# Designs tried in a protein design chat: VH-VL binders against Type II restriction enzyme NspV (nspVR). Part 4

Target 1, 219 residues: Type II restriction enzyme NspV (nspVR), of Nostoc sp. (p35677)
Amino acid sequence: TILTIEALRTEAAIFSAAESIHPEPLLYGVTDGKAVGTYIEQKFRLYLKEHYEFVQGNSASGIDFPGLLVDVKVTSIRQPQSSCPFKSARQKIFGLGYSLLIFVYDKIDNSTNRTATLNILHTIYVSAERTADFQMTRGIRNILANEGNKDDLIAFMSDRNLPVDEIEAGNVADEILRNPPMQGFLTISNALQWRLQYGRVIERAGQEDGILTVYRNNP

## First folded at step 1 (VH-VL)

Design a24 (framework fv_namilumab)
Fold by ESMFold2-Fast, scan of step 1:
Structure a24 (fold): chain C 219 residues (1-219), chain A 124 residues (1-124), chain B 107 residues (1-107)
Amino acid sequence: as target 1 above (219 residues)
Amino acid sequence: QVQLVQSGAEVKKPGASVKVSCKAFGYTFTSYDLHWVRQAPGQGLEWVGWMNPNSGNTNYAQKFQGRVTMTRDTSISTAYMELSRLRSDDTAVYYCAREIDYYDSSGPTYFDYWGQGTMVTVSS
Amino acid sequence: DIQMTQSPSSVSASVGDRVTIACRASQSISTYLNWYQQRPGKAPQLLIYAASSLQSGVPSRFSGSGSGTDFTLTINSLQPEDFATYYCQQSYSRPYTFGGGTKLEIK
């Protein structure tokens, strides 16, 4: 059977519940978030391959499920963030161009049996339309709601340090006026490197359209 | 390590101007906004204004509008606050503080590092 | 301007006590609320940001809670170094405003 987004979410919930109680010797004492992330991503992909057909990600596509336009993110509740491969200023306004499936874990090491358990506290699906920066889209939407013009948008983007030159700023402002963005719920840092931060998504999961609680392990 | 180092204490007469400096160390000066906060002896904290050191944009509390000017020199990673037409009730310790966004560019903001403060005394 | 009201203005306590300080905003500020600690003769230091997040290096006996208009700072089992003045601050909109401060005094 061909993997759909609905099936992906359903399977992610089942996977998260099972993983939350699985003692794993390979992860005991592992502190490297990349290693933990790779472990979950590979295990989930193998889990899906037993029952579904899907196109695998490659270096050209840059995302885990290019056929579904979904990228998997694995992050610790202690530091709920990840690196971002797409470094376009437009993504802060119009979104990443793909949806996210985010596994948020709390890792518990058991010294007695030398295993670690990844307690999946949250598994969240963020639709592509919601993957823009929260503050950028909130500010832009407020300007538009108050009948702001192109110059107001350019001034706002400049004040928020969006990395665009004057020509590109004008082009983006024109696009905003023609196609107003939806409210985004990620934080997209562009200081020294691009990072996606998930604190707000975790807080708002299940309470906003397009931000779905797939699985939750805390009351 | 991150540090904000302010200029030394100043004693001024009413009607004079004072210019306080705040030099940044240990981070990229233009990547974080700077705020000025004052505290009169035995009193609480009062926000004076904000500066974006990259753009030079400023925003001042209405109480100080027309008397305060915030500038910066990016070549030496230093911010300045100049307060003119000083009154005795401007006597206070003036702090600079670095603003960080909860998520490095958006979300709730907070002041993670403060300068040591500059005592400005306005007396006849 | 958003007005920030702290209660109480001062509190006397002993080492080992649990102390609670309240902060109220004149309008909803979501979680854009920070707490700072100021020791005599020193600059303020960040204690809690975004209503409930503990700054790195701050002891776990400090906790913050609340959203909207009502916020609380709690110190569980007061230590000698905790006798200081505490300020809440909103960063929801400029001008940023501070509470009047709560001075924590030794009994």
Scores: ipSAE 0.000, ipTM 0.432, lowest interface PAE 13.8, mean pLDDT 85

Design a25 (framework fv_gatralimab)
Fold by ESMFold2-Fast, scan of step 1:
Structure a25 (fold): chain C 219 residues (1-219), chain A 124 residues (1-124), chain B 111 residues (1-111)
Amino acid sequence: as target 1 above (219 residues)
Amino acid sequence: EVQLVESGGGLVQPGGSLRLSCAASGFTFSGSAMNWVRQAPGKGLEWVGQIRSKANSYATHYAESVKGRFTISRDDSKNSLYLQMNSLKTEDTAVYYCARGGEDFYSSPWFDPWGQGTTVTVSS
Amino acid sequence: DIVMTQTPLSLSVTPGQPASISCKSSQSLVYSDGNTYLNWVLQKPGQSPQRLIYKVSNRDSGVPDRFSGSGSGTDFTLKISRVEAEDVGVYYCMQGTHWYTFGQGTKLEIK
């Protein structure tokens, strides 16, 4: 049986429910978010391998399910963000080029049993066309709605410190005018590594086209 | 920069088959729905069908006039769109264009760009 | 399916004069997201179709400001304020609210 996006979402819901009640001794006292994320990602992949065929991601592909164009993100409810290496600034406008499956956990340590439980509060699917930056796409769409031109778009991108030179800014503006972006729902910021912030997709899951509540532990 | 180029048109007998290709460049092909549109000689434009991106499970939809006879497919690794045409009728004679756009969420660009077209003639 | 009806089907205009093309849909083109998915497409003789206007009133890059789109719901208009020889061709409206359908086309000729 070949893994489909529909099956991926269905299995993620089942996996999330089971994981939310699983006490795990190996996670007791673990504070490294990357270690927690790796644990969930690896466990989910092994869960899927029991019944499905799929191409696994590697460092070259950059995403977890290259055949489905889906990347898995794991993040804490206390800091709902993850790292994301961007290939170009235009991804803030046109999206990442792949969909996201986001597991949002609340880690609870039990000192008596020396176990930790990853209570999955939300599992959310974000379609590829919704993975652009919210503020960039809102501003661009507002400029277009008010009959703005190429120079207005270039000025806006400059004002928002999009990391493009004059030539690239002109090319991006032309692309926007030909192919206006969809409203994105991520917050994408620069830091030591680019960060994707998921607060808005958590808030809007199930209420926006392309942002689906796969699982929720407390509706 | 953004470009679509069709190929594969030709002369074919009624009841025959033909496969059209559309090569895309200058945009993220894998993230876009793709369409086929045709135009019979001296007539208007008619939408033929759409294939959605992988994020929407490559879902396909067809105009009633071609349903069951035509199949749309894509190969994202080659940035290519295909139209397999079976059981061809004389009324399928047309220039066939590919065009980008149109996902279910309706806020992406749609029907821009268009390709240059490839001519299919179904004649005995 | 949504039926798109254009009037007139043919139009002859003296250079420098205005032209107006009407497009009516059999049902409202307002989608659930509040947007209206109505395009205007031009096909010049011997050329591929090119989109002029998207979402009722937005001009594509490179389209002169003498072209304007307007309308709402089921009634839409394309206006050319000052027709030039290069504007000859067939103009189509198309909807994307429920799949895709085109009007019959309006042939614009110079008198």
Scores: ipSAE 0.000, ipTM 0.400, lowest interface PAE 19.0, mean pLDDT 84

Design a26 (framework fv_roledumab)
Fold by ESMFold2-Fast, scan of step 1:
Structure a26 (fold): chain C 219 residues (1-219), chain A 124 residues (1-124), chain B 107 residues (1-107)
Amino acid sequence: as target 1 above (219 residues)
Amino acid sequence: QVQLVESGGGVVQPGRSLRLSCTASGFTFSNYAMHWVRQAPAKGLEWVATIWYDGSNKQYADSVKGRFTFSRDNSQDTLYLQLNSLRPEDTAVYYCARDSFYDLSSGTEYFQHWGQGTMVTVSS
Amino acid sequence: AIRMTQSPSSFSASTGDRVTITCRASQDISSYVAWYQQKSGKAPKFLIYAASTLQSGVPSRFSGSGSGTDFTLTINSLQSEDFATYYCQQYYSTPYTFGQGTRVEIT
């Protein structure tokens, strides 16, 4: 059977529950978030391959599920963030162009049996339209609500150090006026190192359209 | 502009010590993990040490563990690498480098910005 | 430690050539590879991260590809300023490791 976004979310919930109680020797003492992330991403992909057909991501596609336009992110509750390749300043306003499936773990090392358990506290789905920067979209939406014009938008983007020249800023402002952005819920951290911060989506999951609680391990 | 300036290199006899410094400007220093990478004459790049943005975690290459100590002063935007019990094989240009990943306590990434390096020569 | 092996160690090329440099990891490192350029007597310059993503300001003639254990750096239409040594680096786990370098020399 062909993997759909609905099936992806359902399977992610089942996977998260199982992984939360799995003691893993390979992760004992591992502090590198990338190694933990790769472990979860590969294990989840293999889990899905047993039941579904889908196009796998590679270096050319840049995302894990290119057929679904979904990228998987794995992050620690203690540092809920990940890297993001910068393609366009427009992504801070209109979103990344793909949805996110985010696994948020709390890693617990057991020194007695030399294993680690990734307690998945949250698994969250963020629709593509919600992946824009929170502050940028809040400011832009506020300007529009107060009948601001193109010059107001350009000034705001300049004040926020959006990496666009004057001509591109004008083009983006025109696009905003034609197609106002939805409120984004990521923090996209700086102009040169695009970093996605997930604190707000963790807090708001299940309470905002397009930000779904796929799985939650209640305390 | 991100700028990293190393200093403290020199010629020293085996068994002696040196302290290298790296002064940072053009970015919020306290938000970034920092690295030291060295390159022996006519050889490739070798990672030496990593320090997290707040100094809470430090990692060292096996070749320098117990001899080198990495520290940072976020109030002065400065890194320090204390080189103790120097050996001829420690002869190299030492570069400081800024990590790509900021506000990081759980890991580090690639080396996005590099200083010009400072030469350490250990000879008798 | 993850070993990174580059091929070839050196080769001669002319301006206008298409140059390909390969890098192999001793284990699966997903896409956690960066590439650096180093000119004689200078510090390394960052070019590519995540195997294929160009750093802003790096000329479009540079490209990267690969995943898992096999990675490549390609330079289309080599320019005189591109004669340098190129290094791959894995950042999948510490200790960080670099390839031994590939020196691109003028013919």
Scores: ipSAE 0.006, ipTM 0.488, lowest interface PAE 10.6, mean pLDDT 86

Design a28 (framework fv_imsidolimab)
Fold by ESMFold2-Fast, scan of step 1:
Structure a28 (fold): chain C 219 residues (1-219), chain A 125 residues (1-125), chain B 112 residues (1-112)
Amino acid sequence: as target 1 above (219 residues)
Amino acid sequence: QVQLVQSGAEVKKPGASVKVSCKASGYTFTNYYMNWVRQAPRQGLEWMGMINPSGGYTRLNQKFKDRVTMTRDTSTSTVYMELSSLRSEDTAVYYCARVSDTAMVYDYYYGMDVWGQGTLVTVSS
Amino acid sequence: DIVMTQTPLSLSVTPGQPASISCRSSQSLLYSDGNTYFYWYLHKPGQPPQLLIYKVSNRFSGVPDRFSGSGSGTDFTLKISRVEAEDVGVYYCMQGTHWPYTFGGGTKVEIK
């Protein structure tokens, strides 16, 4: 069977429930978030390969499911964030160019058994159009709602320290006027190392079009 | 001006239940987790659990799992803690406390930075 | 559950003298994200507890610079360089690394 986005979401829910009660010796005492992320991503991929056909991502492609335009993110509930492999100023306005499937875990170490359990608190799907920066898109959409012009957009982007020169800022403003962005729900850092913050996505899952609660621990 | 205002003191008989409220103001209610912490006379602080005011998700101390329920009302920015099957050992001051570890404060985990004034619950026959 | 052990149970200090409070956890408080979720609170008579130090060594807003936190793994210390009358109360350490969150037993600080 060919893997679809619908099947991906359904399987992620089943996977999340099972993983939440699985004691894992390999993760005991592991403090590296990258190692935890790799563990979940690889285990989920193998889980899917048992029953589905799909194109696998690699380090060169930059995303986990290039055929579906979906990237998997694994993050701790303590600091729900990750790094972004590619950096583009346009991504703050128009989105990353792919959808996200985010596993949010709470890691519990058991010293008696020398195992760790990743309690998956949230699994969330974010459509590609919703992966832009919240503050940037809110400000732009407000300017457009008040009939702002190209110069207003350029001034706003400059005030928000978007990393573009004057020529590129003009080009981006023209694109915004032709194709207004949707409201984004990520926080995207302006720092040299781009960080994606998922707190607002966790907060708004199930309450916004394109931000779906795939799995949540029972209350 | 961030503040948490709790309901008034309660006197209950053993076996009854009590519901304590905590009304938040001065900040975005759904952006911060709310904890409940109690202190029995001449004893230390004891964590009871927490609630995500946005989704309603709770994490409860297993000691209280069968007896405690935490809920919220986003329209009134109020969190509730209900404790059932009360015993004399439940006589304590109950506090709500805001925590900023998984909401909108991502650069720091501030711990429990704003606390309510406390609600004295007395369980007596 | 992680057990938090505080020493001493109480201490009496002459005004202006330093004080030191220790807290030990039964297991490491370093979380998988590289952070140590360890806190100090002060509970003054007639008031709710107040946050002093977050994430081991960071002073919370408005906390005087005479308070400092240090430590790593399982051993943590709160130091007051010059104890003043307003510092009287019970000090509690807390871990937020693992569920359930747990507090130390408290250290009562009094003026001689």
Scores: ipSAE 0.000, ipTM 0.430, lowest interface PAE 15.3, mean pLDDT 84

Design a29 (framework fv_trastuzumab)
Fold by ESMFold2-Fast, scan of step 1:
Structure a29 (fold): chain C 219 residues (1-219), chain A 123 residues (1-123), chain B 107 residues (1-107)
Amino acid sequence: as target 1 above (219 residues)
Amino acid sequence: EVQLVESGGGLVQPGGSLRLSCAASGFTFSDYYIHWVRQAPGKGLEWVARISSSGSYTRYADSVKGRFTISADTSKNTAYLQMNSLRAEDTAVYYCARDLDYSNYEGWYFDLWGQGTLVTVSS
Amino acid sequence: DIQMTQSPSSLSASVGDRVTITCRASQSISSYVAWYQQKPGKAPKLLIYAASSLQSGVPSRFSGSRSGTDFTLTISSLQPEDFATYYCQQSYSTPYTFGQGTKVEIK
């Protein structure tokens, strides 16, 4: 059976429920978010491989499911964010170019058994066109709704410290006028490298087109 | 098959009113901005007004602001130009033209024009 | 308003000649320029958009170029059917403005 996006979401829900009650010795005392993320990503991939055919991502492809254009993100509810390499300032406006499947966990260590459990609180699917920066796209969409021109867009991008020179800002403004962006729901910071923040996505899951609640563990 | 057809032009006295219609066929009307461009006899082209593909946003040339109103009825695939308080200098052939809202090209341009309708404002 | 200054106002040329028409914008407008051909009694026809892109169905003898705020329409080898008035137009901001036109007369 070939893996589809619908099957991916269905299996992610089943996987999330099972992981939420699984005591894992390998994670006991582990505080490194990258190690926890790698654990979930690898375990989910192996789970899917038992049931489906799909192209696996690697470090070269940069995306977990290149055939589906979906990347998996794993983050703690206490700090719902992840690192993203700086590729292009344009991604703050038009999105990352791929969809996200986000696992949000709360890790609980059990000292008696020397195990940890990853209680998956949310599993959320974000369509590619919704992966742009919230404030950036909101401002741009407001300018366009008020019939703003190229100079208005360049001034706005400059005010928001978009990391582009004036020539690239002009090119981006032209692209916006030709192809207006959809409202994005990530917070994308550009301090040292791009950091994705998922707070708004968690809040709006199930309430916005293209932001789906795959799984929710809410008593 | 793809066309814009203007109607509603004619002779009117100064201070009078006319409503021009621009009927679209052979394409998806709601994908395009619609513009009115006029040309006085023997003169050049002057942009008059535009309406967005949603029908919600309008812009006008200063020479017609407050006197002309552009509108659209998506159910009829028709745009309108309501012209009030007409003056002798409004005498022109009025063209409607389309402008693709989701253009993959830099800027706006008018790839399809109607045949034009003559408006003459005189006593 | 952005002013588009077009030159010359008219020209006469022989079939086979290279014809150049220039349009200057009063401010920076990137490549937001289109060129139109209008024959007597007819609506304008789009020739060039985005300063240098040839519209589908337009003969390849027509080309456009940009240098800063200067825009040029070139007809590489003038044909009898090219008798017409040509207009440049900026689409950078409202109000959209046209050049005053160039009448091309063929022998």
Scores: ipSAE 0.000, ipTM 0.416, lowest interface PAE 18.4, mean pLDDT 85

Design a30 (framework fv_gatralimab)
Fold by ESMFold2-Fast, scan of step 1:
Structure a30 (fold): chain C 219 residues (1-219), chain A 125 residues (1-125), chain B 111 residues (1-111)
Amino acid sequence: as target 1 above (219 residues)
Amino acid sequence: EVQLVESGGGLVQPGGSLRLSCAASGFTFSNAWMNWVRQAPGKGLEWVGQIKSKTEGGTTHYAESVKGRFTISRDDSKNSLYLQMNSLKTEDTAVYYCARETYYDFSDSGAFDIWGQGTTVTVSS
Amino acid sequence: DIVMTQTPLSLSVTPGQPASISCKSSQSLLHSDGKTYLNWVLQKPGQSPQRLIYEVSSRFSGVPDRFSGSGSGTDFTLKISRVEAEDVGVYYCMQATQFYTFGQGTKLEIK
């Protein structure tokens, strides 16, 4: 059967529940977040392959499920962030162009058995429209709500150090006036390597349209 | 799941000291504004104090009744909140709750959305 | 400090009947940012306090629509249109405009 976004979310919930109680010897003493992330991503992909047909991501596509426009992120509850390929400053305003499926884990090492368990505390689905920067979209939406003009938008983007020149800033402001952005819920840094921070998404999952709690681990 | 678990309560004589801990799990503790709230036996809720995230200056604020005697601190590397109580009085006898405050830029800012189960402090000779 | 005063201190209601709780502040709760930081909190018997309403009238997720908050300035009301057995507990109003203070609480009981 062909994998759909709905099936992806349903399977992610089942996977998360099973993984949360699985003791894994290969992860004992492992502190490298990339190794943990790779483990979950590969295991989830193999889990899905048993039941579904789907196009896998490759280096050219840049995302895990290009046919669904969904990228998988794995992160620790202690520092819920990941790297993001920089493409355009517009992504801070209009979103990444794809949805996110985020696994948030708390790793528990058992010294007696020499195993680690990845307790998946949250599995969250963020629709593409919600993947823009929180502060950028909040400020823009407030300006629009108060009938601000193009110059107000350009001044705000400049104050927030959006990496655009004067001509591009004018073009973006025109686009905003024609197509107002939805409130985003990520923090997207201005560093040379763009980083996504998921604290707000974890906080608001289930409380905002387009930010779905796929799975939550109960005590 | 988002959880707060208090510990460290007990019996202390007047003038004594006690340190309470609150262990947080299931959320990004380092971004959270945290509060202590107490409830004397058979009485209502009373706010004790607040600590902001380090990004927001790490500022602490206290109710007048405890100012100068109580100190709030946090250790983000351990996802833990603390309340150091000095010069304890019988009037400090209460169940002490830690509570998470909603992020200041959200519409529900200023609300305490997650509460711990409480830890009991009894100040008696 | 802003003082919060609740009326009545106790209510006994037959299931299905409405209940109303008043909360008055010693000064306006309208913050300089344009928002009124009035919350309602519920504590069920033997349990920790739990969230109910924020910003005067906004229900937290999971709170039934039979609960409604209203008011402005210094005078606020919590209404329950049809009281159910699970609604038993102590209701507190809480201001967050200048630090944090709670009302003395209103105990709701079922007849």
Scores: ipSAE 0.000, ipTM 0.454, lowest interface PAE 14.0, mean pLDDT 86

Design a31 (framework fv_trastuzumab)
Fold by ESMFold2-Fast, scan of step 1:
Structure a31 (fold): chain C 219 residues (1-219), chain A 121 residues (1-121), chain B 107 residues (1-107)
Amino acid sequence: as target 1 above (219 residues)
Amino acid sequence: EVQLVESGGGLVQPGGSLRLSCAASGFTFSDYYIHWVRQAPGKGLEWVARISSSGSYTRYADSVKGRFTISADTSKNTAYLQMNSLRAEDTAVYYCARDEYYDSSGYFDYWGQGTLVTVSS
Amino acid sequence: DIQMTQSPSSLSASVGDRVTITCRASQSISSYVAWYQQKPGKAPKLLIYAASSLQSGVPSRFSGSRSGTDFTLTISSLQPEDFATYYCQQSYSTPYTFGQGTKVEIK
């Protein structure tokens, strides 16, 4: 059976529910977010391989499910962000070029039995068209809705410190006028390294087209 | 009601300086770009300069760049055009006009009455 | 700079006539064109923006259209108050540029 995006979302919901109640000795006392992320990603991949055929990602492809154009992200509710494999500034406007499946966990250590549980609070699917920067696309879409011109777009991109020179800014503005972007819902920043922040996606899941609540674990 | 009132025009010799004012009333000044557009006697319209009320975005026509400076004083709802190194070809009626940068871009829905600048030896 | 070439430079017409004025942009500017009316001794008045959108308060006999880089202002039935000079303007990019104007004169 070939894995589809619909099956991926359905299986992610089942996986999230099971993982949320699983006591794991290997994670007790682990504070490294990368180790936790690797654990979930590998466990989910093995879960899927039991019943589905799919193309697996590697370091060259840069995404987990290249056949589906979906990348998996794992993040803590305490700091819902991840590193971003940015290729160009255009991704802030037109999106990453792939969809995201985001597991948001709250890790609970139990000192009595020396286990940790990853309570998956949210599992969210973000379509590729929605992976652009929220503020960039909101500003651009507002300019377009009010019949703004090429100069307004160039000025806005400059004010938002988009890393493009004047010639590239002109080319991007022309492209925006020809192919208006959809509203994005990620925050894309570069404080220490390029990062994707998921706070808004968590808040808006299930309320926006293309941002789906796959799983939610209420308190 | 919306009003834009220009002042400061007059006769000046080549190489001289003049400062035009555009006093705005009847609208929220900070929501609009202000432009200067000029018209030589018996000729067509020529765009000269633009400023946002915050001053963060200014643009000039090549013919005036380096000689003219556009500025704005938001507390007085007034835009200015400082004209230096004036030439005979700068002789024109100067209009200020508003452009709502959130509702329209580069369209001038209200204009002042104009102020005449004559550069003559 | 984007050049706006307007034609004709002048025309003579009678009340009730259909009047057409054209404007050509030297490059693609989408629909970023405005049309203005100017009477002697007065400031210009905005008639049309975004190539075909009628400004509030402007009579419906005025209309604008676009075909590629060609733009047209039409007055479907000329009235006495319409004798004036008309200008097109591109709002695509600074420096904003105007056509040279079309004077509509009484025949």
Scores: ipSAE 0.006, ipTM 0.484, lowest interface PAE 12.4, mean pLDDT 86

Design a32 (framework fv_roledumab)
Fold by ESMFold2-Fast, scan of step 1:
Structure a32 (fold): chain C 219 residues (1-219), chain A 121 residues (1-121), chain B 107 residues (1-107)
Amino acid sequence: as target 1 above (219 residues)
Amino acid sequence: QVQLVESGGGVVQPGRSLRLSCTASGFTFSNYAMHWVRQAPAKGLEWVATIWYDGSNKQYADSVKGRFTFSRDNSQDTLYLQLNSLRPEDTAVYYCAREDYGSGTYYFDYWGQGTMVTVSS
Amino acid sequence: AIRMTQSPSSFSASTGDRVTITCRASQDISSYVAWYQQKSGKAPKFLIYAASTLQSGVPSRFSGSGSGTDFTLTINSLQSEDFATYYCQQYYSTPYTFGQGTRVEIT
């Protein structure tokens, strides 16, 4: 059976519920968030492989499910963010070009059993169109709503330190005027190594088109 | 590059209030959980409180629960600690500190210079 | 609350000495221990996390070890800039607690 986005979300919910109560000896004392993330990503992928066929992601594709245009993110509720290699400043305006499936966990170590449990508090699906920067898209959409022109957009992008030269800024402004962006819900840093912050999607899951609560642990 | 600067300390009488601030620069403040840690003169370090990246969850040391309130304004890159019903034993240098990024990393990788709170009659 | 006990409370040493500071937790905290250095009149500086992982930029003469309840910080070949008070901290559970500190003083 071929894995679909609908099946991916359904299986992610089942996986999240099971993982939330699973005591794992291999995670006891593991403090590296990257190692925890890799554990969940690999375990979920193997879980899916037992019943579905799908194209496996690699470094060239840059995402976990290239056939579905979905990337998996695993993050702690305490600092729900991850790094992301950006290919273009346009991604802050038009989105990453793929959807996100985000597992948000709270890791609990049990010294008596020498196990750790990843309590999955939220599993959220963010459609590709919603993966742009919140403030950038809000500002642009506000300019457009007030009948702003190309020069207004160029000035705004410059004020927000979007990493584009003058020619590229003009081209992006023209594209915005032709194809206005949707409101994005990520916070995207401008650092050398880009970061995605997930706080707003956690808060707005189930409340916005394209941001779905796949699973929520309501203790 | 990373800098935390505390302010708002001073000398007050028991029962009074103070509001401490900590301004952050050189990093994306809204991505980090933050802490307050205090140190009484010639004594060791005592953890006071933590606040998550978005302000949605806060934890306090038992010694200050009900008297101190932690908050943050991510639009201003600023932390606040409201100190109410101050006691002489609250006399200390108060540091704000950044929690390291990641899972299970609740240690403090950067600290401010501290601000002195003196509670005396 | 988890109690962290350091020993010794103070240590008199000379440059070139090897200094070992111990930290004991009142219960198993796995490897969730950090170490900090504090010089007189200054804020603490982060040195080590996960009991043994050295922060980037911290000299290799510093090392940490231990797991469970017993932890050590070692400074090989003490330098003049190493005279300071050292604190261990558990971050296994709230409330986060520090040891009482070990003061490394010049002889």
Scores: ipSAE 0.005, ipTM 0.514, lowest interface PAE 12.7, mean pLDDT 86

